VH-VL binders against b7j9k3. Designs and how they scored, part 32

Target 1, 255 residues: b7j9k3
Amino acid sequence: MTTEPGDRAWVLHHYPYGDTSLIVELFTRTQGRLGVLAKGARRARSALARIEAGRPLWVRWLGRGELPVLAQAEELGPFLPLNPLQNLSLFYVNELLLRLTQRRDPFPDLFQVYEETIDALCSEPGEGWYLRRFERRLLENLGWAPDLAHCAECGRSPDAASSEHWLYQAAHGVFCRAHAPDAAVAIEAAALVWLRGAMQTRSMPVWNSSLRRCLEQELLVHLGGRPLESRRLLTAYLRRTQPAMTIQKREEHSE
Short names: E, the ipSAE of ESMFold2; O, the ipSAE of OpenDDE; V2, 0.75 times the mean of E and O plus 0.25 times the DockQ between their complexes.

## First folded at step 13 (VH-VL; framework fv_tislelizumab)

Design k4 (at its last look DockQ between E and O 0.55; V2 from the best seeds 0.74)
Fold by OpenDDE, look of step 14:
Structure k4 (fold): chain C 255 residues (1-255), chain A 121 residues (1-121), chain B 107 residues (1-107)
Amino acid sequence: as target 1 above (255 residues)
Amino acid sequence: QVQLQESGPGLVKPSETLSLTCTVSGGSISDYYVHWIRQPPGKGLEWIGVIYYSGSTYYNPSLRSRVTISKDTSKNQVSLKLSSVTAADTAVYYCARVDYRGSYLEYFDYWGQGTTVTVSS
Amino acid sequence: DIVMTQSPDSLAVSLGERATINCKSSQYVSDYVAWYQQKPGQPPKLLINDASNRATGVPDRFSGSGYGTDFTLTISSLQAEDVAVYYCQQYWSTPYTFGQGTKLEIK
């Protein structure tokens, strides 16, 4: 068995395997999602005990099978002491990758976006724009992102300078007002322009609800109608920490 | 304090056009989504449509061909027109608003008192 | 359209007792569900938004729960003023739709 070249990787999840080993799901730059067998990782004082979500690793593995053996794992950065919101956000992002990507299918662009998302959730926890960015980029990398630049019926393009509302329909894309479908989520033209762009800047808070629903609906299609537990937990947490009362108070003071 | 008040004729003949006005006070309609919702006697609620702060509109597909919602910013009023009415259009009509500035506000937190419209010959 | 189905259609509960109203959506709607209370001759009043957030001024005895397709409104200790018709509503996707309503009475 030849040792594969090393790769930068993040731990998405791990499962017990036997008494002393773990199956570890990694997200790697060059191999995509990679499952490895970490032998002895459950033993006391194992060097592999450092395997945890949210930590970048340099990894080497042996074998070409479905579950190659983890031969080397080195930490590339410090432990991230994540708070509950950060943990839930990471859990959500990781579950998306676990549910929607196939092993050994590399997405270098998405890998970069993943790292940027982790950076963002650490530096500005509670914001949703970087999750929306990740969701959109995930869909794009998988080839499932609908066209947001044109009305699906007439080809008209949203104008960022316009306050006009468009209609988003999962699996179909966007529609101008003249071609409104029977079921949709309303979304501002500027939000669509943001969503189809580089998304290097945060979205407007007013777009949060529409962006969240649009992308959740789109992802749900590809999840086979089976929602994520992480999404449920994250949503519940956000609702609890960002109550509607705060939004209402802001409204009153802005008048 | 935001207040909404519906007004219009309480009686409309079949095949005519129902016309209602929602007057908003205590806030600008340019800051809200204004919705129309109706309730037939002794029945549940039906969403009619919405006008966004931009002036864009979206209607319930079941009523789309007959409904027109518009606004007059100078009067801070939103209007509803429903053409070709029948007895089935007899209901209490409500206008309700959602603040567009609220990131999670897609529910109806402010309602008018409603206006009764009866379709009868 | 997304169909919201409430159960039961009518409920009689003794004063001080717990009242529970259920709402089921025909498809996944996340937590985009609101609950309303409507008394005779009045418009609906918002009680709960986002499935579990109590609206401003709503007594603590009212609570909402649920996610996905199954939602519940609970009144922990029924008061005389709670006699009304209650509606659930989804705002996951247009057209927005309401449940058929649940009439709550005192036993």
Scores: ipSAE 0.910, ipTM 0.949, lowest interface PAE 0.5, mean pLDDT 92
Fold by ESMFold2, look of step 14:
Structure k4 (fold): chain C 255 residues (1-255), chain A 121 residues (1-121), chain B 107 residues (1-107)
Amino acid sequence: as target 1 above (255 residues)
Amino acid sequence: QVQLQESGPGLVKPSETLSLTCTVSGGSISDYYVHWIRQPPGKGLEWIGVIYYSGSTYYNPSLRSRVTISKDTSKNQVSLKLSSVTAADTAVYYCARVDYRGSYLEYFDYWGQGTTVTVSS
Amino acid sequence: DIVMTQSPDSLAVSLGERATINCKSSQYVSDYVAWYQQKPGQPPKLLINDASNRATGVPDRFSGSGYGTDFTLTISSLQAEDVAVYYCQQYWSTPYTFGQGTKLEIK
């Protein structure tokens, strides 16, 4: 008689339920996203580990319904306290999953990417390449990533060594200069090549404003035109905290 | 200090081709993307199009059939041609830049002085 | 095309007082909004990019805010030299479009 195994999971979100309980959204290795009822989780002598976003857990649950009961939650490996930027980045990654995935829909590759993303945001300053990689991998796993290897009209491929700009149109893909559509934006050929698979290296341009804009437009198609609150907060934080060195490059001498 | 200066005929007859030049001084056009923007008298601003570092162009769909933007790197110049003009094309025409070596997004951190083009009846 | 609608079309503000100019986009543009100042007979001058980033050399009295569809330019203490027409601009998607302008006068 085989007993039900536990599962590795991350807390995406939680909210209070009654005086002592939580409703918790988990991202699990084997079952994808899962909502659970954590009975008594807020009591001082709870048998369950502290349930907070960004906290890796070993979990077991009871029931097959829409809201199974969390039977066991034990902490896995340490998670260091997050600074404000790290918290906003985590909130963003978690909100993407909450808005774009369905419960009980496994994505083992995305689960691995999620863990790599959490590791990167904990150890690296600022918004960086790992958020762009997560965005692209999420779209790929959900079957919504456009073909970036070929112009949607003629089939030509972008070349990272070329300085030619390509056109990006959300929901429709990429276009070479000869086939530019309406309502599109320019993107560097090197950025398109990076998105196709070079996301595992640092030799490609990865965090320019054009890349961020294109990925945001693509995600918005699948968010039903309703943007993420976390993206708004993260963006506002980054704009207020820009490094002084960047400002010096744009200084006016005659002013 | 980089400067942009538009030049060309101030008066163009209907149905003819408007031809303007944007001359870059104090820097190289290879450091910037150059846009053309126009402003009819007493009206707001309309984006015409852009020429990228690579020589690629992209135009406002409303003008695409009539517009050509090109550059001459040896003269440090960008040109605008607008064919089949009418009175509706009367405006101040500006060239403006986006710094290729800085943040790339289409907000314009420097504008030329502008040149007034009148299309006579 | 994304329509950028400014309000008011014109306003008069006393010296030293706060001026507020609003800009609303017809669809979501994230924070890809810039603000320009245009004095009579001059080209536009960049004040704000990315909704809230003050351009180099722009006085601290100018600030921008907003995200999504609603944006605001604020001049905290109006000076005589601030008499101009102000424009917002989106660069979320082509064609890049500008608001119709707001004429700021001293009361």
Scores: ipSAE 0.685, ipTM 0.835, lowest interface PAE 1.3, mean pLDDT 84
ESMFold2, look of step 13: ipSAE 0.670; ipTM 0.828
ESMFold2 (binder alone), look of step 13: mean pLDDT 89; pTM 0.914
OpenDDE, look of step 13: ipSAE 0.901; ipTM 0.942
ESMFold2 (binder alone), look of step 14: mean pLDDT 89; pTM 0.911

Design k5 (at its last look DockQ between E and O 0.48; V2 from the best seeds 0.70)
Fold by ESMFold2, look of step 13:
Structure k5 (fold): chain C 255 residues (1-255), chain A 121 residues (1-121), chain B 107 residues (1-107)
Amino acid sequence: as target 1 above (255 residues)
Amino acid sequence: QVQLQESGPGLVKPSETLSLTCTVSGGSISDYYVHWIRQPPGKGLEWIGVIYYSGYTNYNPSLKSRVTISKDTSKNQVSLKLSSVTAADTAVYYCARVDSRGSYLEYFDYWGQGTTVTVSS
Amino acid sequence: DIVMTQSPDSLAVSLGERATINCKSSQYVSDYVAWYQQKPGQPPKLLINDASNRATGVPDRFSGSGYGTDFTLTISSLQAEDVAVYYCQQYWSTPYTFGQGTKLEIK
C-alpha cells in the first residue's frame, strides 16, 4: 500500500497573522494539536486558501520551535456545507479541544472520537447525544472522567432499571442517596449507565437536560471556571429557534 | 387540577420544633419531587430542601442540622420538621413540586398556597 | 451560595408599555434560570424556565432572555393583571437560590 509523508489533520480554528498569513490550529492523528503558520494563506492565489474549520487535510510542516510552518495541505474530503446549528456544534467541539488540550500531546483515541463526532454531527438532525458522548470521551482521554460505576463513598452501583436518581458532584464523582454530599446535583441512574456504555441513541434521551448540566459542570472545573463562547452561542441559537421545547413523556416509575 | 396544601400550627414558641404537612391532591406524591421553600416577611424566597419520590432527601446546608423532610405515601403527604426555632424562622412556608415524570431540573411548576408560621415568645 | 441580584427593586410602567426586569447571578449558571410571578396574597407562579422557555398557559407578552450571569424578563405590553412581584431563580447548583424580587406597578 503506497503511503505519503505527513499526517491526517482537521482544522480546529484559524486567525489572521500579518497581512497575508494565518495561524492555524490543527488536530492531527499522530501528534495531537498543533499550531502552524500558514504563510501567504490569505493571498488571492494561495494554494492554502481553503484552510477552514472542519476541513480534513493531509498536512506536512517544517521547522523547529513552537510555531512550525505549514508546508503542505491537501484537502482529503468535501467541504461540509453545514447548517447554522451544525456549524455552532462544530465550533463547540473545536473550542473544547482548543481550551482543554495542549499542543504536541497525542490523543489517538480522541482523534477517532472527534471524527465520529463530526460524522454524527453531519447526519443527526440537530443537537443530540453525540455532543454528550464527545464531552464524556474528552474527559476520559484527558484523565478527568470520574468513576460513574460506583458511589464514591460506598461502592454501590447505579442500575438503569431503577427509577432512582443519584447525586453528581463535579471533580468528585457520583453518590448514592446514603452518601450524597451537599454540593451535588441530581442525575438519573439511567444517564450514569448510558455514560458508561457506547453512548448511542437515535433520539434525545429524556434525561438530556440534567446530563447536560452535569457534564458542563465537570468541564467547567477544567476550564478554570471560565465558560466557552461557543457554548453561549450554541445555546442562544437553540433558544431562538425553539422558544418552547416539546419533550415526550418519560417512562413511568415502577415502584 | 393538581393541588398542594400546607398545614400546621401558625404559632410556635422559640426552641421548639416546627412541624408542617404538605398534602397532595389530584395526583400521587410518587409522581413528584416535593420541595419546601420559605419566604420571611417582606423578603425573598429560601429553598429548604427536597424529598425525591424514592425517599431520598437533600437539604440547604444552612438548615441541614435542624431540618427533616419525610413522606407518608399512604396519606399522600410530605412533612417538614425544623428544630430549635427562633424568630428568624418566621415565614410563609410553601411546598412546591417538580414532575418526576419529566425533567429532573429544579424549577417549580406547582406551588401550594403557603402556611404562615410565626415564632414568638 | 450563588447570589441572584435583581434590578430594579421596583418599577412603575404605563399600561401597554414595555417592562424590563434584570437578574444577575454572582456565578455562572449557564441557562438554568427560571422566572416567577407572585401576585398579592398568592403563591409564586412559574413564567419562564431555562432562561427563555415560556411555561404552559403563560401569555406571549412574557419573554425571557440571557445566558451565563445576565438575564432579563420582558413584558412587551403591560396589562393590569401583571401587577405582581417577580423573582428569578437559578437551578445550576445547590442550594437553589432566588433573587430578592422586583415589584411591578402600573404608572
Scores: ipSAE 0.690, ipTM 0.835, lowest interface PAE 1.3, mean pLDDT 84
Fold by OpenDDE, look of step 13:
Structure k5 (fold): chain C 255 residues (1-255), chain A 121 residues (1-121), chain B 107 residues (1-107)
Amino acid sequence: as target 1 above (255 residues)
Amino acid sequence: QVQLQESGPGLVKPSETLSLTCTVSGGSISDYYVHWIRQPPGKGLEWIGVIYYSGYTNYNPSLKSRVTISKDTSKNQVSLKLSSVTAADTAVYYCARVDSRGSYLEYFDYWGQGTTVTVSS
Amino acid sequence: DIVMTQSPDSLAVSLGERATINCKSSQYVSDYVAWYQQKPGQPPKLLINDASNRATGVPDRFSGSGYGTDFTLTISSLQAEDVAVYYCQQYWSTPYTFGQGTKLEIK
């Protein structure tokens, strides 16, 4: 590991630039999303040929322009082969950052959450709560997260101890039953409390569909109504690999 | 085996209140969402509303002012009331629920056979 | 409200041939689409949920596809018992809405 000034980074995406170079989109701890020019990265046996998503890097760059030159890239961890689900999950998370963040806008908290999300998708493949966590934290860091603590009309708060349903509406937040809008997604009060909290524990499986739908709708607003291809692919994969659920008692899912 | 069965008067006069009951067997209404859907003769399907296991209700805005859905857990029954009925409310009325309770997505695996309600003088 | 528009309104297909029914939503609904089959005098029967997941007991010849705004129900080899009206439904947002229906007949 180099002792020179640099930053911890992950590769979000790269694409060809000229015959021998790459433009690499990095997510860094201190600089946020950072585009760099990796000169010679496309050459055979290039030391930069190992630039890829899914492993942390230590990077240095030269220049103050929009695309500084990548001066150094060192792997900070081993390469771990990802299965299709893990790859699609990573692709999804990366595309969210690419589409919704601006370059040179650091989010140290979100960077931490990003790393935790990658760890989770490696250790708990098939779970979705860590993606919901990432989605919510992304929205929060960008200042786009609706208030989930109060009804948008009356200020009443959802109670986690209750089994009440609330209504979620993208861009507007949550509504109690008395002030429900015409178009909304029903979500259990306890799920809202989880979603606005630290989310250090997994969500209840019974909340999964509601949480997914709420956050997808919210993100779609900020995506300008243009959905993510990665989400489409991930969704398609999950539908193919997960069997249809049968009738189960509530107690079996509400541990 | 889950079964839903609609019941109520087949004839209702204009301006009166239509009252129907959905009796559920083979499962508790406290564990699932129960929906009401209707179908006018020769026409498509219209979602009326839903009652969640919490007792919360959500109605189609087009009917919201006239619709009340409630439940009696002791009888495992869900009720639909539609006030101020007109000829336009003539339809087959269904109660329905989703099979997969783990998702609580609002498509419908189980349907009652439906009950025909005619609004006529 | 989200409008679900099916096409065609009716079609006739020969036995053993492929039948294709389309459904378009007025706005993005992800994969929150279901398909139903309804025969005369019967309630609708769920065929597909989540745009492409076959419900329990549904024959393999039925398949659903689509994501976003355009969805398709396909019967790979039409059987006599498949004569019915088919409906798409979105459950992306309330109020939940159905397509106007497609009447499928044997040519």
Scores: ipSAE 0.845, ipTM 0.921, lowest interface PAE 0.7, mean pLDDT 92
ESMFold2 (binder alone), look of step 13: mean pLDDT 89; pTM 0.923

Design k6 (at its last look DockQ between E and O 0.56; V2 from the best seeds 0.00; counts 0 for: grease 18.91 > 18.9)
Fold by ESMFold2, look of step 13:
Structure k6 (fold): chain C 255 residues (1-255), chain A 121 residues (1-121), chain B 107 residues (1-107)
Amino acid sequence: as target 1 above (255 residues)
Amino acid sequence: QVQLQESGPGLVKPSETLSLTCTVSGGSISDYYVHWIRQPPGKGLEWIGVIYYSGSTNYNPSLKSRVTISKDTSKNQVSLKLSSVTAADTAVYYCARVDYRGSYLEYFDYWGQGTTVTVSS
Amino acid sequence: DIVMTQSPDSLAVSLGERATINCKSSYYVSDYVAWYQQKPGQPPKLLINDASNRATGVPDRFSGSGYGTDFTLTISSLQAEDVAVYYCQQYWSTPYTFGQGTKLEIK
């Protein structure tokens, strides 16, 4: 491809190449994922901006091949120190992109969602709604999101106002109680309606664990059954630092 | 405390229908999802099925053609029926419920004492 | 159906020593694994949920770990009252399935 004049990008990952260089995986606004060679980036006096995940860059590259040379990298904002949970959340979002997208495949809507996700993870404690939204939007952009509006067998629609539960089967969609398949899990009708909407709440819905299970099952189909290391680390961190909810919160919920 | 107690006939003839009742005390069945699990003598545990708040059910495929789980909210009870029984259906039958602390995940921290059912002539 | 395979089938451990029980799923189950203790004539008792979360009232000598397909229950210092059969269980997908059990005895 023709050399681009410059683009907004985020670092997803980097790894050493030779003695002084890096290979950098970028998520760019206009070109999608792009692998670049950052020559001399590990030298103490490199002219390139610090190549680290979690900050926006303005980048320019040279060459038409599969591994163009990074010619310019300018920071578009200050580096924000992230606590361990925020770092693990970022690692998770980045690993999803690395595993599920291809280089030079543009996703401008997903790029905007990615930036919103980074902003939310910097300002929200815990594993929040923004990860569920990112997971769903990723599936939608890649063409893998199931129809959640209709039972896969009869076409009936879930109603957020009902206390009805539905059955979720990864790769196959959702089913009303009359048509539940054998290998399925329960999900609240309100969760299905939330996933069809803007997914913009300031607090996690009470049915988060059911929602998390369903989205993780769907993503796993496309990961070839090989789970994400970042998800393992994030989950382990949350289990050690965020104790289970008390029965008192459930009682308040049911009032 | 919420408690679950299974009841029903301890002896059932082959080819007949096994009928059991799980009675909830200290709470309402409308607040819980109720599962049935069984354990044949000297063997491990087998999940039979669940009834959700809405009355929807989901059954183990190995038993689906023979099992019915239903509820009676006026009696605060959940019932299990298993038709066409054989000696292989001899087991201790447990009702159990799902922890509702903001999740509908199916680990069972509230179990009944169990009731023994023997299938023999 | 997801098969949960425990190892060993039986285990003898000296009082005060560490006991380790493994559970392997035939398919990815994330951390949706629970562990139960069952003594003769009693229903199962929940020890661990979500692979590593100790249930209320369970002594801290019990711990769980694992993710994906490989899970471990550890008793750090065996007590006489810990003699039981132990089961793992997955709740990733229906049908929800249990391991075959591990009988723990004092050596």
Scores: ipSAE 0.624, ipTM 0.804, lowest interface PAE 1.5, mean pLDDT 84
Fold by OpenDDE, look of step 13:
Structure k6 (fold): chain C 255 residues (1-255), chain A 121 residues (1-121), chain B 107 residues (1-107)
Amino acid sequence: as target 1 above (255 residues)
Amino acid sequence: QVQLQESGPGLVKPSETLSLTCTVSGGSISDYYVHWIRQPPGKGLEWIGVIYYSGSTNYNPSLKSRVTISKDTSKNQVSLKLSSVTAADTAVYYCARVDYRGSYLEYFDYWGQGTTVTVSS
Amino acid sequence: DIVMTQSPDSLAVSLGERATINCKSSYYVSDYVAWYQQKPGQPPKLLINDASNRATGVPDRFSGSGYGTDFTLTISSLQAEDVAVYYCQQYWSTPYTFGQGTKLEIK
């Protein structure tokens, strides 16, 4: 590992630039999303040809422009082959960052959450709570997260000890039943409490659908109504591999 | 085997309250969302509302002011009340639920046979 | 409310031929769409959930596709027993809404 000043980074995406170079979109700890020009990366024997998503890098770059030149890229961990679910999850997370963040806007806390999310998708394949966590933290870091602690009308707070259902509406937040809007997603109070909390523990599986819908519709607003292809693919994959079971018991889905 | 069965008066006068009961057998209503759906003669389906595990309810805004859904766990029954009925409320009324216990996915695997309610003077 | 619009309102298909019914939602609903078959005097029967998952006991000739706002129910080879009215439904947000129905007949 180099001791020279640099930054920890992950590759979000790369695409060809000219005959021999790549433009690489990085997510860095101190610079946020950073686009770099990787000269010669497309050459057959280039050390930079191994740049891949899902592996942490130590990077240095030269220049102050919009697209500085990648000067150094060192792999900080072993290559771990990902299965289809893990790959789709990673692509989804990366696409969110690509679509919703601006270059040179650092989010150190989100960067940590990003790394934790990657660790989780590697260690807990098939789980979705870490994606919900990432989605919520992304919205929070971008200043777009609605208040989940209070009914938007009366200020009443969801009680985790209750099994009451609240109503979620994108951009507006949550409503108690008395003040529910005409169109909303029903979500259990305890799920809202989880979602607005630290989310250090996994959510209950029974909340998955509600949590997904709430966060998806919120993100969709900020995506300009253009849904992510990665989400479509991920959703399709999950439905195929984890179909709804016949006569499932509630107890099997409650922790 | 899960079964849902709607029951109630087949005839209701205008301005009166329609009262129906859904009796569930083969499973506890405490473990499922129970929905009411109606279908006017020769027309499509309209979702009326749902009662959740806790007894909390959610109603179609178009009917919200007139609808009350409740349940009696001791009898394993869900009730629907629709006040101030008019001819427009003439329909086959269904109670329904999802097969997956504890699911927040609200499509409907199990349906009652439906009960016809006619609003007429 | 999210409006579910089916097309066509009715269609006639020959036995053994493909039948296609479309459903368009007025708003994005991901894959939270179900399809039902209803025969006269009977309640609706679930065919497809999650846009493309066949319910238990549903024949392989039934398939669903779509994501977002456009959904399709396909019967690959129409059988006599498939004569019915078909409904799409979104369960993305309340109030849950159904399409107006498509009447499928044998040509």
Scores: ipSAE 0.843, ipTM 0.922, lowest interface PAE 0.7, mean pLDDT 92
ESMFold2 (binder alone), look of step 13: mean pLDDT 89; pTM 0.925

